# Miniprotein binders against q9f7q9, part 20

Target 1, 364 residues: q9f7q9
Amino acid sequence: MSKKIYIGAMTGTSHDAIDISFLSIGTKIHLEYFHSIKFPKSLRLKVKKLIENNESSLSDLGTINKEIGFLFSKSINEAIGFSKIKKSSIECVAISGQTIRHEINKRFPFSMQIGDPNIVAKETGLLVVSDFRNMHIALGGEGAPLVPEFHNQLFYKARNPRIILNIGGISNYSFVKNRNDIWGTDVGPGNAILDAYCSDFLQIPFDKNGAIAAKGKVDHIELGRLLQNNFFKRKCPKSTGKELFNIKILSKKFLKKKAEDILCTLVEFSAKSIINSIHKNGHNNCDIVICGGGAHNKYLVKRISEMASNDIVLSSDLGHDVFAIESMAFAWMGYKRVSNEALIVQTSSKNVKGLLGSITKSKL

## First folded at step 11 (miniprotein)

Design s2
Fold by ESMFold2-Fast, scan of step 11:
Structure s2 (fold): chain B 364 residues (1-364), chain A 81 residues (1-81)
Amino acid sequence: as target 1 above (364 residues)
Amino acid sequence: MGDKSIKVTFEVDDPKELFEIYWEVWELAEEMGYDVIVIIDGNELVVYVEAPSEEEAEKFAKELEEIAKKLGAKVEVKVEE
């Protein structure tokens, strides 16, 4: 076999799934196979409690870390089994893990992903790459977003600057203008609070097409309060997570309003966060390419479009599936790690290069 | 009694059309509470449906056929034994 395959496996934030991309990398990056598997509801609820609660037992953390390791292993093995790809052609699998904490604006910044790579390596028999964020932080980075360099690889076009807006649970964007210049930032909430409100209060997983939100009215008092969060006062590039942007950020008074108004306000919060970040950074004269699960929220996309002076396109219009980009990025980062090639880390002063990701093997 | 698997294959002329099919499939799966495996291979999107019973899996497959008709995709349904 002449073709080497790199696998990226990640937990989706806009739908309860594990997304798995199989890449070949040569002169071009090719998505050879994409596989998406439902994340079990019972395990997702355990994860949600870890994210939303300020305190959890170490025993619960250790147990759930193992359960997620087995979930990744099962999902990866099933994906390989369904593919026509020989296991011997697979160079590595890169796993995102499940982020439970991401706390950067503090004395000892840290990021925690669970999903034991030892279990994944043992159960798959593959070389596993994990924990991309800890070295990124150690080198002076924010640990996120990790996708800007990959966005540059996929979306760079001479004399055609682009914003690549990824709307996951957290929204981030990359500004792709120069081939050798990396720039990206988290902007704030994406779908995380919207989906949490739907599951916790409406007993539905999400607001399909933003149809409920579209019927409501913005609570400008709550919106103003939410936009005053210290995260929005930080200079870009910056990062955040669901431990900050979750249901507990909402006021008790606001939660007594009708569902349509709550969801309308939360859509406005995400849209305003995105557009304010783009404007603050001076990146408002080029196309916005949307990827990630937030692209399916038609009302959110409409609100972003109404606030933006930019043309909105989907990444699929440029030949890349909107839902696959993040798992492809992990596959590519796994490729970089096993190739001993450094990734660019944005810092507060200047970009540095670092070797990101930890390698785990169970066999020679 | 165990979960039953049904395979539904969507085929499109332009792979860009798979995006809308992908989200309609996931939205339906979330609404119904059923487990799915979604595969993309070229211009095909393949759904494996895991549901509590054969009857529920077949009902879900019928809803997927309606999504295909709405979005102009070709669809093929196969019961996996």
Scores: ipSAE 0.243, ipTM 0.696, lowest interface PAE 3.7, mean pLDDT 85

Design s20
Fold by ESMFold2-Fast, scan of step 11:
Structure s20 (fold): chain B 364 residues (1-364), chain A 81 residues (1-81)
Amino acid sequence: as target 1 above (364 residues)
Amino acid sequence: MGDKSIKVTFETDDKKTLFEIYWEVIELAEEMGYDVIVIIDGNELVVYVEAPSEEEAEKFAKELEEIAKKLGAKVEVKVEE
């Protein structure tokens, strides 16, 4: 029999791209092919306007939803063409969509991803899986985390409990001990505030290797204030986002300091948030595998390592690209959905199982 | 005026090195303001770049060759019209 391929296509990484992973899944998960395409600037600006504005035209929403659907379609078709993988071997494509809203703390919680799956199904001719987060919410979850069960599949090893630490805009981790102990939580800021400061005040996209931060000194008064945020008092598992961890959290007095000291303090804020969460949850005897864009901030990784009592490696040291893991997770979730296999949903009371993802196809 | 495209192929048996090249390429493209397509297939990483001019394309190709040298990967550059 020919090898079956599952595709995951994702936006919302720490770079402005559509990342596309092609997985084969058997006794092992193999990344057969990885393809990354830059998100067009004009469409990025339209998306940013939707995210930042409380009010938007329904016509704009409908139009941009179609435009993102075409972007996914074009990107997926180009990836297939370059891969030389036979289209007949592809079982499905799972798309993340572009998140424009995520509102959980309210009577009717919801998460909104755009990118019309009907356009993707028609243009690619493939079975499309989309909208993983709203069923997660309907089952009592927060729409996140989606990755812990995939981390378990990818990184589980008997008698070797692991923490899979993803440092994106927000830092989150999965605790991988047993296949029945699916657990993950957001821990606080990752790169979001660091990158926003660099963009807004230094006109650079990020602090390469944390080189600027490494030259500075920690402002312990501001750090102490930041660590008192109510989010850190909540029990895990919990979720958060850029609605909380953004440049506005910083005091005006702190913003008058030199850039090196500000970035040094923000690195310390992320590192302490991560390590404090791991210790508070009793996971301080587990190996840590770091992934996500923050894995490339060498100063941040160094600070985490210096604070940790854990052994630390990068996911790239284990053969998995730090950026590919998220799109691989979507490919794997697509595989689960088309296989009619339930995923574990963490809720405020207990874990439940559910079929996550909506199926769209244009042909029999 | 038309954009110039280049194809740069990196080869290494070390998967970690391919992933580091991926990051360096994305970072460099962001710094330069260029659109890139990056492909990982087996032991190869292929970069397609659209640049505003032939001079800019050549400059970007040289930066990619330096990334390969730094990370110990084989590199091949092809300018496509």
Scores: ipSAE 0.040, ipTM 0.578, lowest interface PAE 4.8, mean pLDDT 84

Design s21
Fold by ESMFold2-Fast, scan of step 11:
Structure s21 (fold): chain B 364 residues (1-364), chain A 81 residues (1-81)
Amino acid sequence: as target 1 above (364 residues)
Amino acid sequence: MGDKSIKVTFETDDKKTLFEIYWEVRELAEEMGYDVIVIIDGNELVVYVEAPSEEEAEKFAKELEEIAKKLGAKVEVKVEE
């Protein structure tokens, strides 16, 4: 009999691609196939404007929501077409959507991902699982990070507590000590501000290996100002997004400095945000496993290592592609949703169980 | 299919080497502004390149061959007309 396949499709926050993982799930989780395609520049710029602007037109929002839906659809169909996997063996596709807002510390918290699941269901003919974050919030959670339970499935090792640090546009980590003890938090910026600066001011997609940043000097005045953000005063577990951590957070005086000094300061901002969170939570004596796009920024990894005094390894050193883990997590969450199995939701008081994700299908 | 593209297949038994090739390919594609599809399937990493010209696509394929040689992976280049 054919294996049941679960697809996860996501847009990275620091990676200009759509990553698609095909999982089979039995006694072990197997990545059967991984497919990655570029996110179109024109659409990426439209998304960037939605994230960075305090106001946007509802018409623009509606239009871009449909455009992202078609982008997911095309990407998923392309991945299926290139794979040797029979479409009839696919149980669902779980989509991350593109996050444009994440506002939790307020009376009516919400998280907003775009990418119309109705378009995806119609164009692929598959059962679609989407919107994992708003039920997480409704149940008393922060809506993010969603990966800690999946990290426990992949990285738990008896008597070896680990930090699984995902450096996307936003950095988050899971503390993996006990198989059944799920804990994770967003820590602050990852690559979002670094990549936005490179794109907007240097006309390059990112600072390869942090080579430009490595030549600069930290602006300690700007760094101190940035680290005073109210987000860093909140108790973990907590969440954030690019609506807070984007280039608009930077002062006009700071933006007049040399590119090397700006990027050096932004690397320090991400590194200190990460290490301060780890230390504040008492997790400072654990090995750190790095994944996400930031794993490739050698200067950032060096700065994290120097501040933490922890042993640093990449998830690739443990047999897991740094770019695949998040899309695998979405595939796994899709599997949980269609199986009617609850996920653990971290809250401020106690963990609860809930069904995460909305199901959309266009046909019987 | 009538799509003009170049297919580059990397093969290695070392999973870490496949991941390193993936990083190098993604970076190179972003630096050059090319649309690429990157696939990992077992011990293979497959890159499909749609470049502005046949000459540019061949140049990109040669860069990918050098990455494979440097990292010790087997490489095969095929023109998909």
Scores: ipSAE 0.344, ipTM 0.738, lowest interface PAE 2.5, mean pLDDT 85

Design s22
Fold by ESMFold2-Fast, scan of step 11:
Structure s22 (fold): chain B 364 residues (1-364), chain A 81 residues (1-81)
Amino acid sequence: as target 1 above (364 residues)
Amino acid sequence: MGDKSIKVTFETDDKKTLFEIYWEVWDLAEEMGYDVIVIIDGNELVVYVEAPSEEEAEKFAKELEEIAKKLGAKVEVKVEE
């Protein structure tokens, strides 16, 4: 019989990768296949320049938008080939795009993802769903995080309220208490600044298990300065991105310290911003389920656990694929969009319902 | 003597073990600078790696076998020419 497949393709948050999840959806959400491939370093450097620089050529932006579109297309086609899943069973592919700007606290809020969906639709021959964030913003939302409703689908359990903490480059969490009450917020930095420091100053991709950080001492002066950022004063739900939380936020004096102390301080910055957010929102008395790449940083998880009054659980302990959750969320949102089913959008005043995602087709 | 490709298949009934293998494989690939494809399909995790030489391919395969041994997963290594 015909089994319908929904694909989510996302730029990886844990490693420089394109993560692709294939979902079937029935009484339960089932991950049929997961595929992850390397994001080319040369293209990643072009993206990094767009994120970190205030000005860019429109021609460069247009060119890189096409290059990312071809990267998604190639990655999706490769994943389909390896999966042996029949292309005719695929209902859609939902793409995250690559976020280069996310600016909400301003007169004309916007979010900018690149990766031309027209290229993806043409090269794959599939119906493409893209641009979930700008409709979310238009409806009064923050454009991020998009995962809270999906987290509710995976992690809701009667009389067992949970925090689902996703530690990517940016950390976000969902508060899952009631099946129909959707709530989530960005917290601040996850691994973005840690990984940028390792790459830029140590010529390594990341601090494996936080081993370098574990040997250092916290710079409490720099930590205090970092925690005073205006983002942390905003009310939830709120969103942020790497345009704010990147290497440039660090002081020149701090960057002269030894690597162990810098990384130790940055782990503390991520851990304290997470715990402070949970406490300020009154979510003190429930389990914290950790997912995302940060779950692999044992020292970071240890510091979160030491600061938390909550019990800490890894999502892997609950049978859920920590590496796949975000790309699964995009597949699920694609499913909702092609089914003409509304998603819940959190606003500053009330939750509203809306159709998120733009559909692109190259053929009838 | 050109580039060598490796296909490594890990198998385990324990999903937590597959998740840990996923992270260890990516960590190793990033440390070595190799291009990698990581696939999870049911109880199997499959890795395709392109290595610059046969010596480096063998070293990578050995480290992947050690990961499997430490985590209690079955492992099959196929060096493809």
Scores: ipSAE 0.578, ipTM 0.852, lowest interface PAE 1.6, mean pLDDT 87

Design s23
Fold by ESMFold2-Fast, scan of step 11:
Structure s23 (fold): chain B 364 residues (1-364), chain A 81 residues (1-81)
Amino acid sequence: as target 1 above (364 residues)
Amino acid sequence: MGDKSIKVTFETDDKKTLFEIYWEVWQLAEEMGYDVIVIIDGNELVVYVEAPSEEEAEKFAKELEEIAKKLGAKVEVKVEE
């Protein structure tokens, strides 16, 4: 019998790309094929405005939702074509959507991802799984992070508890100790503010290897102000997003400093947020595996290492591409949904089990 | 006007090296403003680039060859029709 394939497609956080993973799942999870394609510049700018602006028209939102749906569709079809994997072996495609808002600490918590799954189902002819976060919230979770159970599948080892630290736009980590249970939390900013500063003020996409930041000095006054944000006073597990951690949190006085000092301070902000969270939660004696785009910011990794008493390795040192893990997680969650198998939802009280993801198909 | 497609294939038995090439390729594409498709399939990483001219495509391919040399991977360049 041929292998069953599960596809995960997501928008990258550390580069302007759509990342697509093709998984086979048996006794072990195998990444059969990985495909990454550029996110169109014009659409990227429209998405950025939706994320950073408190006011947008419903018409713009509806239109961009359809454009993202077509972008996913085109990217998925292209990936299938290049992979030479038979379409008949594909069980589903799970899509992340593009997150526009994530607002949890309120009367009616919600998370909003765009990318119309009806367009994806019609254009690909595949069964589509989408909208994992809103069911997670409905069941008492915070909608994020979604990756802890998948990290458990990849990284669990008996009698070797460890931290799987994902440095995307937002940093989150999973504490992998028990095979049959999960623990994960968002910790604060990752690359989002760093990359926004580079794009908006320096006209570069990011600070390669943290080389600019490494030449600067920390502004301890601004750092102290940033670390007083109410998010850091909340008990873990918790979640956040780029609607909170973006360029607008920075003071006008701080933005007048030289670029090296600004980036140095923002690296320190991310590193301290990460290490403070680990220590506050009592996980300070565990090894750290770093994944996500921030793994390639060598200065950030160095600062985390200097603040931590933990041994640190990259997920790439363990055979897993730092960029692929999140799209692999979506593929695996799609597999769970179409298999009618519950995922563990972490809540503020007791973990529950539930079916995450909405199924859309255009044909029998 | 006049798109030239170039396919660059990197091969190595060291999976970590493919992951490092993936990052270097994306950095280069962002610096040059090129749209690119990057694929990891087994022990190969494949880059497809559409460039406005043959000269620009050749320049990009040369930069990719230097990345391969730096990281110890085999590289093959083909101009697609």
Scores: ipSAE 0.564, ipTM 0.851, lowest interface PAE 1.6, mean pLDDT 87

Design s24
Fold by ESMFold2-Fast, scan of step 11:
Structure s24 (fold): chain B 364 residues (1-364), chain A 81 residues (1-81)
Amino acid sequence: as target 1 above (364 residues)
Amino acid sequence: MGDKSIKVTFETDDKKTLFEIYWEVWRLAEEMGYDVIVIIDGNELVVYVEAPSEEEAEKFAKELEEIAKKLGAKVEVKVEE
């Protein structure tokens, strides 16, 4: 059994961290090592301004792109050092980059991730795979979610169809029924607006266990307004991002309500977006496996469970760490790219195959 | 003033408990303004933190020990250079 290592490095969607997974693939996919470090607050604030503002200087964009590249480089080198894995066994590192824009429902769709792969290749000395989303879009895909094929590899079980629900800043799910039938979609907000409200108005990073939201009451007027967003009228598979689902979508009148009611309403918004998507796609009769940081919000999980007719478990109940799955997916996609193996790209008409990811290396 | 590194190791057979500890560590790190490294290896979760003083390192360790007690995980604390 060959023990080649593939690294995936990504910005965490549910907390301010860089998550790094080390995979061996051999005869099975195995997580050899997981490492997570805190994303520096000063740099997080610069990124937040890029995401939330429509206007930014190209000079600032270029500078922050380099800063993120150095952050990935330092994080990857640190993880390798702590892992005690021999650098010579590492075939590549795949990086997510930091998404600042994802705009699909327009004449020229695009996705923009920053984190200069040239810096990463030079500083780590490794072959770097980056920019998975823009080729996905060029081939007729939505650029996101990228995880459905990996979910199929990890969670497929004969005669047991499953929904793999990833609750990050944006929620997405994969429908896993048959090998090679790859299907997944973004459904709408996960915890991005919840966490932004907590940070901006309550000076806390998130609502622990959804305890504040659990004390509140739903504002059905604001909820109805939020659910009328044109994104929810689009057919699946579809994608979205924080440029659409952020604090700015909330009405100023709603923001004057008490925190418990605001958070309760935002939990309901996420839960209804998820369940409505599952029902509209006809996937009502499958077990739901929850992963991603949103699984920590016990009140959100409770609301999803109350709306669902499905059995619900955490991915950890199936032997897969909820916090590692997305960085594992990037490691696996890096493996596919360096192996010259195509990934399946969902389109509005039919699935196509494509080589996703750009290769950068500083040495032979 | 004495800059101190602290290493905290949590051990449990329950992956759900490791998941809860993971999020509690990130919450505390954000509240205290500390930079942390979190490592998962099998049934262990290892936290490294850089604290500006021995007193702050001890305070952080006490908070992590309380998390371990509440969630039923084994905890070991080491001050490292």
Scores: ipSAE 0.324, ipTM 0.733, lowest interface PAE 2.6, mean pLDDT 86

Design s25
Fold by ESMFold2-Fast, scan of step 11:
Structure s25 (fold): chain B 364 residues (1-364), chain A 81 residues (1-81)
Amino acid sequence: as target 1 above (364 residues)
Amino acid sequence: MGDKSIKVTFETDDKKTLFEIYWEVWALAEEMGYDVIVIIDGNELVVYVEAPSEEEAEKFAKELEEIAKKLGAKVEVKVEE
């Protein structure tokens, strides 16, 4: 192809997959090809232990970092092969890495993604862009969410303010009102706790369509306790991760309830935290565009709609696949980095500009 | 892959239908413990699946065909060499 192609590769947000988007960028952003492959269960379990445990062997960390690098490499090479896109047309691949820590509310904030970019550069022969979050933090940002500027590029519409709500493991949203105003925040839990409960207690990957949750009743005592988490008291923009929002926050008494009631309560927790965040920020009179895996949970979408009284549409209703948006965002950020174009970083005081992402090459 | 691979192609003009098929495929693959690749190219969603045996691969493909019929998508199944 004569078109320049930018690849974004990331771990799926609400299921065990590697999602890979191929973008061409000109007057319009166009998704040329999307490829998704299963994240190996054995490697996912190693990652889960790194996320859930306070202590880890440095040797194990180094080894898993290389294993994730090879996983990205294999997945990217496979996607290129299936796409029939000429490798010579590919300008870069941007990788999300696998987040194992995200600790912001402290003296020395940091974010840690694994997946060795040296392995990816060597195995693919491509220029690799990685580690977007630590420069974001160094510039005074929260390291997440990274998608608001990309959402602005895709979803801005004159005189039609929109909330672009990404329901991944963690929920985040972008407020898109003016083309030059970049604003977004993490909200709290999305599907992470719901999916962990399904996997750990029901031996299913997730609650399809929220069908189990829809049959249950909310435990208002547990819900009230969960909503008192200190994260919800922080001012936006803010960020969080699965190290905070995981199965361990649930009380042992609550875990003795029926599965239907537990899942119903967790749906309510996600829905209320989302709507409370939107209202606290004064963004309650806008249409909500839902993307991310949480869009598949029809009961969650219904509960959000009932609380918000907003019109809700899926990003696919606006021409963009709900599951591809995040990997497309990484491809676009890779494009910005190799073009030496700054991204906007939200801080506690004012927005600043910075070059996000580290470049790794194996060849001239 | 290993024993047997099957290619299933879904076609629909409705992006919401592709979204539903995407999640049905991932749910089914996870339940069955199968390796799966899912591709979206325009109005098509393509699934490559490898199962431990030809019989299990054919059963998985049949489940995917039933998903397509339920959701109103066109479906084509091919056994890959």
Scores: ipSAE 0.541, ipTM 0.839, lowest interface PAE 1.8, mean pLDDT 86

Design s26
Fold by ESMFold2-Fast, scan of step 11:
Structure s26 (fold): chain B 364 residues (1-364), chain A 81 residues (1-81)
Amino acid sequence: as target 1 above (364 residues)
Amino acid sequence: MGDKSIKVTFETDDKKTLFEIYWEVWELADEMGYDVIVIIDGNELVVYVEAPSEEEAEKFAKELEEIAKKLGAKVEVKVEE
């Protein structure tokens, strides 16, 4: 018998792809194989409309849920084929789904990921683990971020407390001081508004290295307005999503400014959101390890470094690829679920333990 | 992938260079509207390109070769059946 393999498949990355990590887990977590497949443009546009619109057809929602299930299935099957890993060694695939809503500060909090796990189980023939966020919420958690416990597994080092800063569409960070002292929070926007502005107004997918932003000047009036959002007044741990942090949060007057100034201001908004959160939580004296797509934005990283009292490194400097960590986290959570091992859920009062993820298996 | 695809393999011992290639590949694919598969295995990054035509796939492969030269990585281009 070869090593047991756990697969994590994630959507919602900065490069609009499905990222797939193949993990073996023993004394050390090892990334055996990484595979990334483009998210089809037509389907991405349908998802974007679901996220941006207050109302959508239930029929459209059901159809797109099915289309994303097939996209995950195709992507996973192709990854397995290219990997040359024996299918019989695969214990499960954990899927992120595509988040279209995340609403926590309300009477009946919920998070909605689409991508039908029944389709994935049928088409791959694998045991599928999905829907990690709704059990997290049911147990009193925020449903996000899910990565803090995995960050502890991957980045814990005795006598070296660390901040693991994930800059995705939304920025989140984990405070890693002890293996079992799980703490993480969303802090605000990462790349979501930056990328949306580039796509919608400049016809480019993103601002490479932050080169356009670097030429501009901060609009301090708009920045001050953006930083007054009620989300920033909430106590950590907290969560958010693209339904709040999207292009519609920007004032019409601000959108008339030159592109360099708009992008410069949005970089400053992300950087200040991150650093203000770290300071507010008292985590000022810890090294910052940056991961996620935002690590590629050199100007954003520079601005964070200039505002921080902390030493900053990329996760790649510590032997972990910045682009793979989130899909690895899903693989690891799948491993925990099939092993019947509880994950730690942060709540507003105290941490609790629970089994996160729903299991789906098809009789082929 | 289609009847004929192009496989581009990048090799470097520098993980930061591999990360830069990863982002350059995705940026180029998004700009050109091409479907790609990007694989990372050890010190190699492999790109499979499915383009609307052989000519466009070859053009994309040449642009990937330029990325490799710019970033100092080894590159191999192969037409796959």
Scores: ipSAE 0.507, ipTM 0.815, lowest interface PAE 1.8, mean pLDDT 86

Design s27
Fold by ESMFold2-Fast, scan of step 11:
Structure s27 (fold): chain B 364 residues (1-364), chain A 81 residues (1-81)
Amino acid sequence: as target 1 above (364 residues)
Amino acid sequence: MGDKSIKVTFETDDKKTLFEIYWEVWELAQEMGYDVIVIIDGNELVVYVEAPSEEEAEKFAKELEEIAKKLGAKVEVKVEE
């Protein structure tokens, strides 16, 4: 008698949180409830060690996998408890897990997200959907980005082609022109290097509104060097990560400059890599919808706008919170999986269809 | 878990304003190192925060009230033991 609800739970890197979206899905997708809680610092440090170490204890991996599972469980149960939504109306919860590895250009490509779905199923009593990326890879995809088809569902409008630009740690965009034509790619850096510089050198988590960057001057020599990275020469669709775009790519000479100039240059690096990618793909005659944490860096948005030929809006101008979209995407993918509906996977040769996500239940 | 907790409720008919408040709350919480829960439900955004002391909880609540005033949202603050 009530609406069916699909939950998506994900770890956000742009604001170090667990984001939980409750969707109802009919003719349109509606965000019924959004809940966000802080990711515990102690557990984040354990995750960071797994990501940074070439070798890790299997015991540590197993233990942290369970700890992340309990974190998801607690967060989901808390969100349900705070909501006015009856548990009986919930069809599933889809979890992103916490990515610790993503390795595509090798003999046996894989992506590894931790957060034991068995713990989540037992502790919540819900049907859990997890591990979307490895089937995407098995079908010939890059494992990322997963959002282009969801962006098409939210943002398609007849005779109004759109770019949906997600500025996370890494930037990616979806090209939304035709309802059944699914296309998206990673672009390069978003806010990861900016935030790492702020944390490592300024002892602040990020540059609020890009206010520090706005006072600086671009180092055109360093910018030119950064833009020559081989990733920018690869054809789309493509994927990347923080293993490529991190603080270590910056020259020692550049790091001796004023903080304002360094951050100004890094904003320009992100903005130019985004606009250059859009132009190289022939997508420059489209409106740009910005989402992700970078949408709140007002100076970055201003620089993108100044380089773009078309109108720029935030996803919030269209009724969708910039942080909610990714957790909404997981809820929607969970809905597709439990409905036995295939998702479109982009490959290097042609798009294919497949069922993404593994189902775990603790009870009948 | 915290020594003092506060509940702050923001209300506005403008969804974009709620989304902007959401981000400013997260920025402030990151800056202060506080644990927060942020909820969007209809026309309301609710923040639960745990602070080390009553003084810090009051300071945080005052900063949240300034965010509401700047963005044109109604705000109500309740301190919980």
Scores: ipSAE 0.491, ipTM 0.822, lowest interface PAE 2.0, mean pLDDT 86

